# Designs tried in a protein design chat: VH-VL binders against UPF0179 protein Maeo_1037. Part 18

Target 1, 145 residues: UPF0179 protein Maeo_1037, of Methanococcus aeolicus (a6uvu3)
Amino acid sequence: MDKRITLIGSKIAKTGNEFIYCGVLEECSECRFKKICHDGLIVGKRYRIVSVRSAKHPCIAYGDGVKVIEVEPSNNFTILIESKKALEGLTLSHSDIQCNNILCKYYNLCHSEGMPEKYKIMELHEKIKCPKGNSLIKATVSTIN
Short names: E, the ipSAE of ESMFold2; O, the ipSAE of ESMFold2 at other seeds; V2, 0.75 times the mean of E and O plus 0.25 times the DockQ between their complexes.

## First folded at step 8 (VH-VL; framework fv_nezutatug)

Design u3 (from s5 with heavy chain D99N; at its last look DockQ between E and O 0.83; V2 from the best seeds 0.00; counts 0 for: pae E 6.6 > 2)
Fold by ESMFold2 at other seeds, look of step 8:
Structure u3 (fold): chain C 145 residues (1-145), chain A 122 residues (1-122), chain B 107 residues (1-107)
Amino acid sequence: as target 1 above (145 residues)
Amino acid sequence: QVQLQESGPGLVKPSQTLSLTCTVSGYSISTGYYWHWIRQHPGKGLEWIGSIFHEGDTYYNPSLKSLVTISADTSKNQFSLKLSSVTAADTAVYYCARNYDEGDSPYYMDVWGQGTTVTVSS
Amino acid sequence: DIQMTQSPSSVSASVGDRVTITCKASQGIRTYVAWYQQKPGKAPEPLIYDASTLQSGVPSRFSGSGSGTDFTLTISSLQPEDFATYYCQQARSFPPTFGQGTKLEIK
């Protein structure tokens, strides 16, 4: 229910995408969109894009401009983890999957940005067919704080 | 081939700390993921006590009333159980076990120690 | 915690009989079930994992089936060495839990 309006680079402005708010850039300190772009967001907190408006606006930080998005806080999110580590309810120390295939359709689930040091497995879903043969399972996880 | 062997005192007084060690031979603890302790009460079934993940994180059965500590010493290829403030209810056969590495879950067990009987009495 | 309930608690059967032991989970666990055999005075030994996959070296008279909440271990032709207690175990959700056991006695 704590939805907010903000702006994000047009290339990454897609419903369902998630990001970590990293704060105000020095280049943006005098920007006329500063308040709508940054107000109401907490540095270090993860957000999910729930809607995207089509209009594109110029931005000094994003060369292809920005789009207006609606976001909500994301406490639970989906990643891929090694199936040999995974049991529902366990708290695991985060480690990235050793894979550098940046074009893999699963890349962002294997290398989720801004993962906490530890996370709790809330639900295990299906195993996926990793092109490299890694034994991976899709999981919903939550931050421990 | 792979062998697990429990060792420790068989008799412990109430309120003391039970200490057991599992010695692993034919396999390095650092190549496994989870190393488990399980116990079997007289006239009752099996109860999972806890595990240690090969990188050192520990996981304990939330239903246990006693303070549980599991640790590992990879240089000796051993992992250990400490159970504090024991009572007669902690009398059981204690097993150590290795996780099964070919199943869909890391919490199946493929190799068990032969077990060691621990009696808690005055 | 997921409770695993086995039935029957004990069974007495003759050599050559088909014996079926069931295990019911209190929640859906897909196929995340193992079965163990424990002979008197010995540690448990794995029979089956992932509900139906036999461990290496386990005789083919043992089979497992089930998905969701209901699981079955079957011995198709009972042998004298099958006298033991059998346990199911769920390994889907923390903490792992065991059924209370089924004691199989040979008549």
Scores: ipSAE 0.228, ipTM 0.693, lowest interface PAE 5.3, mean pLDDT 85
Fold by ESMFold2, look of step 8:
Structure u3 (fold): chain C 145 residues (1-145), chain A 122 residues (1-122), chain B 107 residues (1-107)
Amino acid sequence: as target 1 above (145 residues)
Amino acid sequence: QVQLQESGPGLVKPSQTLSLTCTVSGYSISTGYYWHWIRQHPGKGLEWIGSIFHEGDTYYNPSLKSLVTISADTSKNQFSLKLSSVTAADTAVYYCARNYDEGDSPYYMDVWGQGTTVTVSS
Amino acid sequence: DIQMTQSPSSVSASVGDRVTITCKASQGIRTYVAWYQQKPGKAPEPLIYDASTLQSGVPSRFSGSGSGTDFTLTISSLQPEDFATYYCQQARSFPPTFGQGTKLEIK
């Protein structure tokens, strides 16, 4: 029931992609799509794209235009955690993996944006091969109030 | 050689708080990840009570939630169990245990205390 | 909670016998199983972690196998010191739970 219609840059408009809504930019204040693009979204909240329409529309903020998307709130994230801390159902305090390799293909899973102070492990997936040798497991986690 | 030793009263009256301490020797509590309490009822199997993560987070068996408190005192190299409002059903052998730190799960135990028998009786 | 059910509840066997003890989880737990041996009046002692990883100092006659829901502990040639109670434990999902035990007795 909490699905919303909005617009996002054409290059990132893919089903399954997630983003954090950052609000209306100065460039968008007189945009003819302002209401459709921004109404119903909460600043700082994470959303997942569930469908993408193919037509592009012009946008000052996105140089290659925007596409109409349907989004839903995302309280669940996939992240990497240290495997020996991981048990399904546990609530852990968030801590970032100590790794500064921003070119690593797993970097965003180790340093996920929008993480709460605490999270609950909902499902453990596969262990991954960390280039630095860390023992890490992919997990779906959910937010805790 | 790491050793764990439970201590506390062997006889506790109903409705009182059961208080046990696990003293760790040969190993620093701060080095481990999880420190567990487990009990074994007469003639029955083992029941996990709860654990404390070395940085202070606690995790409790949901069946005992609100009745159980686990804490640690790193200066004494000890961790403790308090179980409130005990009944005869809490009569058991109580074990403390260290997690196995090379396994895939933090909830395997590698070193156990010898156990202390607690009887809840009027 | 994940229920761990051991079979048999007890088994009578002779020195030199091969014994298999099973443990069944109420839902899939991959390989997150430990096995413990408990002698009378003593704390449990670890035998196997992660379904099949034999612990240091445990005789090679002990082995574990299984994944998903069905797990086995096998003792290939019983010795007198192996008569004890054996417990499985799941460590995949919170809270960790134990099987009810299998008592291995002298025939």
Scores: ipSAE 0.037, ipTM 0.649, lowest interface PAE 6.6, mean pLDDT 84
ESMFold2 (binder alone), look of step 8: mean pLDDT 91; pTM 0.939

Design u4 (from s5 with heavy chain T31S H54Y; at its last look DockQ between E and O 0.87; V2 from the best seeds 0.67)
Fold by ESMFold2 at other seeds, look of step 8:
Structure u4 (fold): chain C 145 residues (1-145), chain A 122 residues (1-122), chain B 107 residues (1-107)
Amino acid sequence: as target 1 above (145 residues)
Amino acid sequence: QVQLQESGPGLVKPSQTLSLTCTVSGYSISSGYYWHWIRQHPGKGLEWIGSIFYEGDTYYNPSLKSLVTISADTSKNQFSLKLSSVTAADTAVYYCARDYDEGDSPYYMDVWGQGTTVTVSS
Amino acid sequence: DIQMTQSPSSVSASVGDRVTITCKASQGIRTYVAWYQQKPGKAPEPLIYDASTLQSGVPSRFSGSGSGTDFTLTISSLQPEDFATYYCQQARSFPPTFGQGTKLEIK
């Protein structure tokens, strides 16, 4: 896998956390850490933090400073899928679960951020009976390249 | 109530394209999920060929040697199989089938056509 | 691909007998198994899905069990109309696959 060294705000620098790289911000254009923070990262790509160094460094974008992290690309998501569509190994076209109940404990799995147009089902987990009556299954999916 | 019927030529020459059509009655193809083709070889059991999701996504058995194309015509309530560059190994009884409609998992077949025998012979 | 292996390949039995047919998956498939009955000259017909759930209209003498890799179809008291070939099929992982069949014949 392609592992990279970068910097991220100290409050969110935790092994296992993921983020989507959004590019160089305008306030960072002349920053002395610009190369370390941004080199080798692809805009729109999801990354997973695999290690965190304990020392904090100053940063104009983060008031509590930043920490050095090692990241790797992540193309896996955990989501809920309509169970009648889901066979392990299929590639599905993304279809939103229509529900606006933000208090539902499954809300973020039904509305996963960064979901591509198509995805491959890597692993099926438990079936979920939605309080609104949807028959769903939890799945680990990966992006199609 | 729901019925599926295969149609097409029973004899095909090697290297030609095998073409079959499944006509669905009593149920709209666009109301279902997956629509399947399965075949049964002389001296072997059942082999899943492929499926189509009713809006056009297709899925094919990776172990097949011939190029497979499955398509649907929702205005005629039909879905079709084309198998290109056929050989004697493609001689079989061909079935179409509906994905089980009432379950909570796909790829269980609840309604099958009666089957049509296709022979590939020079 | 997940291989489904049925045993035995054939059975000779009499009306009233209890018959057990097994199906073994090459990998764990939880309960994602269906059973079909095929009579000579006819298409397969569904009997059981999700390892143990009977299709509507299937007689209660048919039962299915198992989870993981080992699955069983049982006919508790064989009737004349039950002489057929039986197939298991996994629906856990793409592509779906069938067992080779078990032929049940009159002794």
Scores: ipSAE 0.598, ipTM 0.846, lowest interface PAE 1.6, mean pLDDT 85
Fold by ESMFold2, look of step 8:
Structure u4 (fold): chain C 145 residues (1-145), chain A 122 residues (1-122), chain B 107 residues (1-107)
Amino acid sequence: as target 1 above (145 residues)
Amino acid sequence: QVQLQESGPGLVKPSQTLSLTCTVSGYSISSGYYWHWIRQHPGKGLEWIGSIFYEGDTYYNPSLKSLVTISADTSKNQFSLKLSSVTAADTAVYYCARDYDEGDSPYYMDVWGQGTTVTVSS
Amino acid sequence: DIQMTQSPSSVSASVGDRVTITCKASQGIRTYVAWYQQKPGKAPEPLIYDASTLQSGVPSRFSGSGSGTDFTLTISSLQPEDFATYYCQQARSFPPTFGQGTKLEIK
């Protein structure tokens, strides 16, 4: 009951892919698919693609068109956490990693949008070599709220 | 020269609240990460009780039946343990400890207090 | 909770002996294990963290090894001050847990 049918760009329409819904684009104001593409999705909420239909449809926002997908809310994220905070099974209060290097290959893992105020560490992965020298570990976390 | 020292009453009656304080010298609690309470029952091994993160979050051993509260007073550079509704099973030596400062993972203890014996008896 | 099982529960040894103490985790914990030494009437003291990294000031006769579920503390040449109780502790998963201890005694 929490699953939805929507559309997404053909290049990223792959089962298992995740995205954060960012809202309606200005160029979508007159699109005939606006309702199915955007209705029922919550701005800032993360979704996982669970099925993809093969037919493409034209879209003014996506040059290669869009495909019909079924999505569900995703409560599990992969992020980077300060290593000294991270014990598997703890619930941490979210703290931003102080870094403004938007060109860093890890930027989106350090600044994951849609993070709740608190999260539970479900699994710790490898420690990573931060270019700025921060001591970080990759983790799968789950929303509490 | 980091030093931790436990203080509190050595004798507590059943059903009362056990209250202990750890005083930290040579190091600011706000500079560390986790601050721990651990106990050791007579003739038995070590049991982790809980911890407080320097920003205030607390974590408690789910296996403990006593109501556990850990708090910190940064102005006094102290953190405290409160166990309510104690029984004879809470008789132990109680230690406070600092999370390992030079490591890259939490929950390794590098500096321990000397320990304080608490007996729960009528 | 991850159980840490130490063996043996006690060991008798002579000065100069090589002593090995083992610790087994009930689940994989990678290298997230520490070893502590406790002498009678004193608090535990750290020896090793992250399975094999020696704490500053600990004699080089102490070493640790292992990963996954099986871990070993080794004393290469036992000294009189090494007679104590030894504990392993996992720091992989909440809550942290200790082994029940291994008492190292004089033969």
Scores: ipSAE 0.599, ipTM 0.847, lowest interface PAE 1.7, mean pLDDT 86
ESMFold2 (binder alone), look of step 8: mean pLDDT 89; pTM 0.928

Design u5 (from s5 with light chain D50E; at its last look DockQ between E and O 0.94; V2 from the best seeds 0.69)
Fold by ESMFold2 at other seeds, look of step 8:
Structure u5 (fold): chain C 145 residues (1-145), chain A 122 residues (1-122), chain B 107 residues (1-107)
Amino acid sequence: as target 1 above (145 residues)
Amino acid sequence: QVQLQESGPGLVKPSQTLSLTCTVSGYSISTGYYWHWIRQHPGKGLEWIGSIFHEGDTYYNPSLKSLVTISADTSKNQFSLKLSSVTAADTAVYYCARDYDEGDSPYYMDVWGQGTTVTVSS
Amino acid sequence: DIQMTQSPSSVSASVGDRVTITCKASQGIRTYVAWYQQKPGKAPEPLIYEASTLQSGVPSRFSGSGSGTDFTLTISSLQPEDFATYYCQQARSFPPTFGQGTKLEIK
């Protein structure tokens, strides 16, 4: 089935959060949680946390430990795109927004992890103006098969 | 000022390919966003045919998708339309248009060419 | 596809009259509507963007309003050069679509 049990850092283990699975770390090669943490996940695939167990477990990769989570694939996710490109239903080629302000509250939406070569705009939300003057729009997008 | 001008043959036989070129002056295609082709059938309203983003992604009206090709030549500041296997139903005035330059939303056409009449007739 | 339906299909009016043209979308499009004017033998020309934003150089007697599905173009006092065909167009969802036009004729 598509839902899986895994482990993630306790600070980001919240229902509704999303992440990209990056594979087995070398630190995890002898970890007793290796199979639970990594089995059934696809490298580069985006997942959504649907439930979180409260107990923490020690982990070399996460200093504050990890929590057991249930995840499902997330083919739809939210990004910011240049508003002049954005018509609902278009398939766009991914292009980075030129900004290196890593302290910006929108940074991760402008520089979303694991962006595919192309994506389809499923829904347009509110327009925003970034501090550098870029005209952006928040959008729900989907990966192309 | 920005000007768009369509060019191409005015008469095309059925089953042939209609080929049109839009020449842009006073503005670079590469700095623009979408570049559109629109047509107007005799005595009827407007039909969007398709668009190109620079010399890149193309978007076509689903009713025409298998018949349409849009391309660009940035070195000549031109973009082109090919419509294959034409019939009498493709008789229309064909316009090229620029996406609105000063807005923050796409698919508003702010500069149009003068239009070129294409007749499909045996 | 989103269908745009204009009314009336034609209207006869005199210079100085106030004219209202409506456009209805088959589903909600927020304010993503443009209006164009087309004179015989000429290309369409933009009037209004984003439901109510007047294009530069367009006389202030033209105004637009509406949100959701119902949109209006108003000409407050007709001038001789305003006799033309008017089109609305949605720019919310792919593919963009136009209304069928409203012909404004001299009475």
Scores: ipSAE 0.606, ipTM 0.850, lowest interface PAE 1.6, mean pLDDT 86
Fold by ESMFold2, look of step 9:
Structure u5 (fold): chain C 145 residues (1-145), chain A 122 residues (1-122), chain B 107 residues (1-107)
Amino acid sequence: as target 1 above (145 residues)
Amino acid sequence: QVQLQESGPGLVKPSQTLSLTCTVSGYSISTGYYWHWIRQHPGKGLEWIGSIFHEGDTYYNPSLKSLVTISADTSKNQFSLKLSSVTAADTAVYYCARDYDEGDSPYYMDVWGQGTTVTVSS
Amino acid sequence: DIQMTQSPSSVSASVGDRVTITCKASQGIRTYVAWYQQKPGKAPEPLIYEASTLQSGVPSRFSGSGSGTDFTLTISSLQPEDFATYYCQQARSFPPTFGQGTKLEIK
């Protein structure tokens, strides 16, 4: 229900994409779109793109321009969890999976940025085959305030 | 070989606190994942009470009306159960159990204690 | 909470019989089911994990099957040591829950 209109770089403006709002850039202080880009968004909050308008607009911060998007707040993330910890409905203390393989296709699911100290497991998905042999399961989790 | 043994009083008066300890031998509780308390009422089935992850996070059955506390003492390789304000409904055989160590999913119990009978009566 | 309902509540059988015990979950739990055997005066012992995976040391006459909401434990040729109470347990969602038990006794 808390949907907002904003703008985002045209290359990443796709329905279903998510982003963390990082605040007003200094370059935006003189921008004619400043209010519609930034009003009503909360710094540090995660948003999901629910619609994208096709028109492209110039932007000082995005060299390829921006598109108008409609967003809604998102508290849910998809991450990988050690499977032996994961029961649906538990609240776990966050810990990073110990792995230095930054080229792994799962790297960002194992090392999610912006995760809180604790999270609740909302839904368990499939177990994955970790190249390092870790026993991991994909899960949708919700943040705990 | 891993062994679990419950200990504590067999008789508790209503409104008092039931306190049980599970002593683990042949395995470190810090190496395991979840450590469980389960009870079985006379002539009835099994009810999961709660668990502790190592000496950290605790999880309790939300359907229980009693105040439940689970804690661990890794230096003694023990974990404990306290139920406050007990009633006759808390009369049961109490088991401690280890989470299944060889699998890839939690909350399957592979090693159980022998069980200890606790009666709540005046 | 996910309710686990076992049937039958009790069964009377002879040595050598094939026995089946069923367990129904109140909602889908994929294959997140265990089966335990409990003899009088003893703690439950694991038989089967994740619907069909036999615990080490359990005789091959025991087998499990099912997914979703309907699960079955089968004993293909009943032995004297198999007379006990059997419990299913879901491990899909917090809190874990057990069926009410099925008592298997000698006819």
Scores: ipSAE 0.599, ipTM 0.845, lowest interface PAE 1.7, mean pLDDT 87
ESMFold2, look of step 8: ipSAE 0.587; ipTM 0.837
ESMFold2 (binder alone), look of step 8: mean pLDDT 89; pTM 0.928
ESMFold2 (binder alone), look of step 9: mean pLDDT 89; pTM 0.925
ESMFold2 at other seeds, look of step 9: ipSAE 0.604; ipTM 0.849

Design u6 (from s5 with heavy chain K65E; at its last look DockQ between E and O 0.91; V2 from the best seeds 0.66)
Fold by ESMFold2 at other seeds, look of step 8:
Structure u6 (fold): chain C 145 residues (1-145), chain A 122 residues (1-122), chain B 107 residues (1-107)
Amino acid sequence: as target 1 above (145 residues)
Amino acid sequence: QVQLQESGPGLVKPSQTLSLTCTVSGYSISTGYYWHWIRQHPGKGLEWIGSIFHEGDTYYNPSLESLVTISADTSKNQFSLKLSSVTAADTAVYYCARDYDEGDSPYYMDVWGQGTTVTVSS
Amino acid sequence: DIQMTQSPSSVSASVGDRVTITCKASQGIRTYVAWYQQKPGKAPEPLIYDASTLQSGVPSRFSGSGSGTDFTLTISSLQPEDFATYYCQQARSFPPTFGQGTKLEIK
């Protein structure tokens, strides 16, 4: 129920996409859309696009213009965590999985953007064996903030 | 070989704080994952009290959460239990235990201490 | 909390018998079950992890099976040292919980 209206670049405006709001850019300080584009969004918070309006509007930050979108906070999401830490219902302190293999099919689950310092494990899914030998488990987690 | 040994007073008065220490030998607390306290009430009941992750985060049984503190002293290779405001219901044998070291899931206990009996009475 | 219910509460058996102890979880826990043996006056000792994996040094006459809600510990040929109390424990969801125990007695 905490849905918000904002604008995002036309090329990335797709239902289901997520982003981290990074704040007002300097070039946006005098933009006529500044209020609708930035009001009500919290810096560092993750949002998911739930609807997209088809019309494009001009924007100095996005060369192909922007579209009006409706977003909601994304508090639950899927990551990989070390299996030996993971019991359903625990609140863990985030610890990066040390791996720089950007070609790995699990890369984005191991290196999820916008991870808080702590998270609660809501549900454990399947274990995976990563190519580097890490013992990992897929989990749905909730941000506490 | 890994050994765990509980120590502390065997008799505690009601409303006082129970304080126990687990000394670990043959294995570094910092190498392990979770370190547990479990108690066994008279007549067979086992109850998990809480755990500490080797880096300091603690997790407590919700039924005891406001009364329990678990801490670790890695320089002494020890971890400790404090249980405040004890009553006769806290009379039990208290065990410390190590999380299963060679598994891929937590909260299985592979090494237990011998246990220490704590009686709460006036 | 997930309740773990063991059956039977006690069993009398003779050396050489095959003994089966069951444990039922109040909700699905996949294979996240351990079994422990406890002799009088001593700490519990691990037997089985993850429903069926034997702890190092446990005799092969012990076996475990099951998934979901129903789990079984089997002793294929009972030995004198096996007379003890047996506990199951779930490790699927916080907090971990134990069954009430099954006492295995000499007949």
Scores: ipSAE 0.592, ipTM 0.841, lowest interface PAE 1.8, mean pLDDT 86
Fold by ESMFold2, look of step 8:
Structure u6 (fold): chain C 145 residues (1-145), chain A 122 residues (1-122), chain B 107 residues (1-107)
Amino acid sequence: as target 1 above (145 residues)
Amino acid sequence: QVQLQESGPGLVKPSQTLSLTCTVSGYSISTGYYWHWIRQHPGKGLEWIGSIFHEGDTYYNPSLESLVTISADTSKNQFSLKLSSVTAADTAVYYCARDYDEGDSPYYMDVWGQGTTVTVSS
Amino acid sequence: DIQMTQSPSSVSASVGDRVTITCKASQGIRTYVAWYQQKPGKAPEPLIYDASTLQSGVPSRFSGSGSGTDFTLTISSLQPEDFATYYCQQARSFPPTFGQGTKLEIK
């Protein structure tokens, strides 16, 4: 609902991508884009990119430059959950999945950053075949409460 | 091997609190996932009351949520049901059950207790 | 809540008959259905999980099928011990809910 304009690294500036706003870096203190990059964003909150302008701008924090984007808060996002815990409509306490395989194509879904202490399962999707043998299911979850 | 047994008073007066305990043998409740209470009314079939996840989170049927408390005592390998402010409508056979251990999704019940009849009457 | 509606409420059949019991969900639940058998004075016992997966130790004359909203339990050749009440249950969405039961009686 609350759209904002900001800038983000050009590599991840794609419609549909999500990120967690981590705050102002020390390098950004004197940047002429500081206001547009950071105003209106809440530290720790997850945002989804809804549009991207193609022009690339230099940024010391992002070596590949940045692009202007429009974002909105993302309260629903996709993670992997242990299948035996997951019933649609339950509110679960967050628990880390124990896996060190950085090269796994599911790594980011197992190790989603900025997870709240509790989340509600909004929709269950397909079960996945974990290379380590974990029984996992893809789920859309909400952090609204 | 795994056995569940309900215990508690068979007769409860209206407005009192019904209190039941499920004793689990042959399996640690800390090893399982969800532990359930289900009841069966005369002529009405089965109603899920609530569950507890072995690490403490509880989940209650919305129709009973303000009246139900489920808790666990891992040192005794037991979990318990309290239902407050009972009426004649709470007369039923009460079962405890284990979540299906061999599956990959929750809320299928694989081991049930024998059931205990609770009558609510003045 | 997802309503589970069983049909028929009761059925009379003879040993050796093929019997089909139907369960209808009020909304799509994919294959998240279990079936239970309950004999008089006993707790329910699981038969089938995930619409069609037979629990270990359950006779192969029992089978389940369906997806979405329509599910069936089939007994291919009734035995004397199969006369009981059968319940379906959805495990798609909180809270889990049961059908009202189908009594299977001997003719």
Scores: ipSAE 0.573, ipTM 0.841, lowest interface PAE 1.9, mean pLDDT 87
ESMFold2 (binder alone), look of step 8: mean pLDDT 90; pTM 0.930

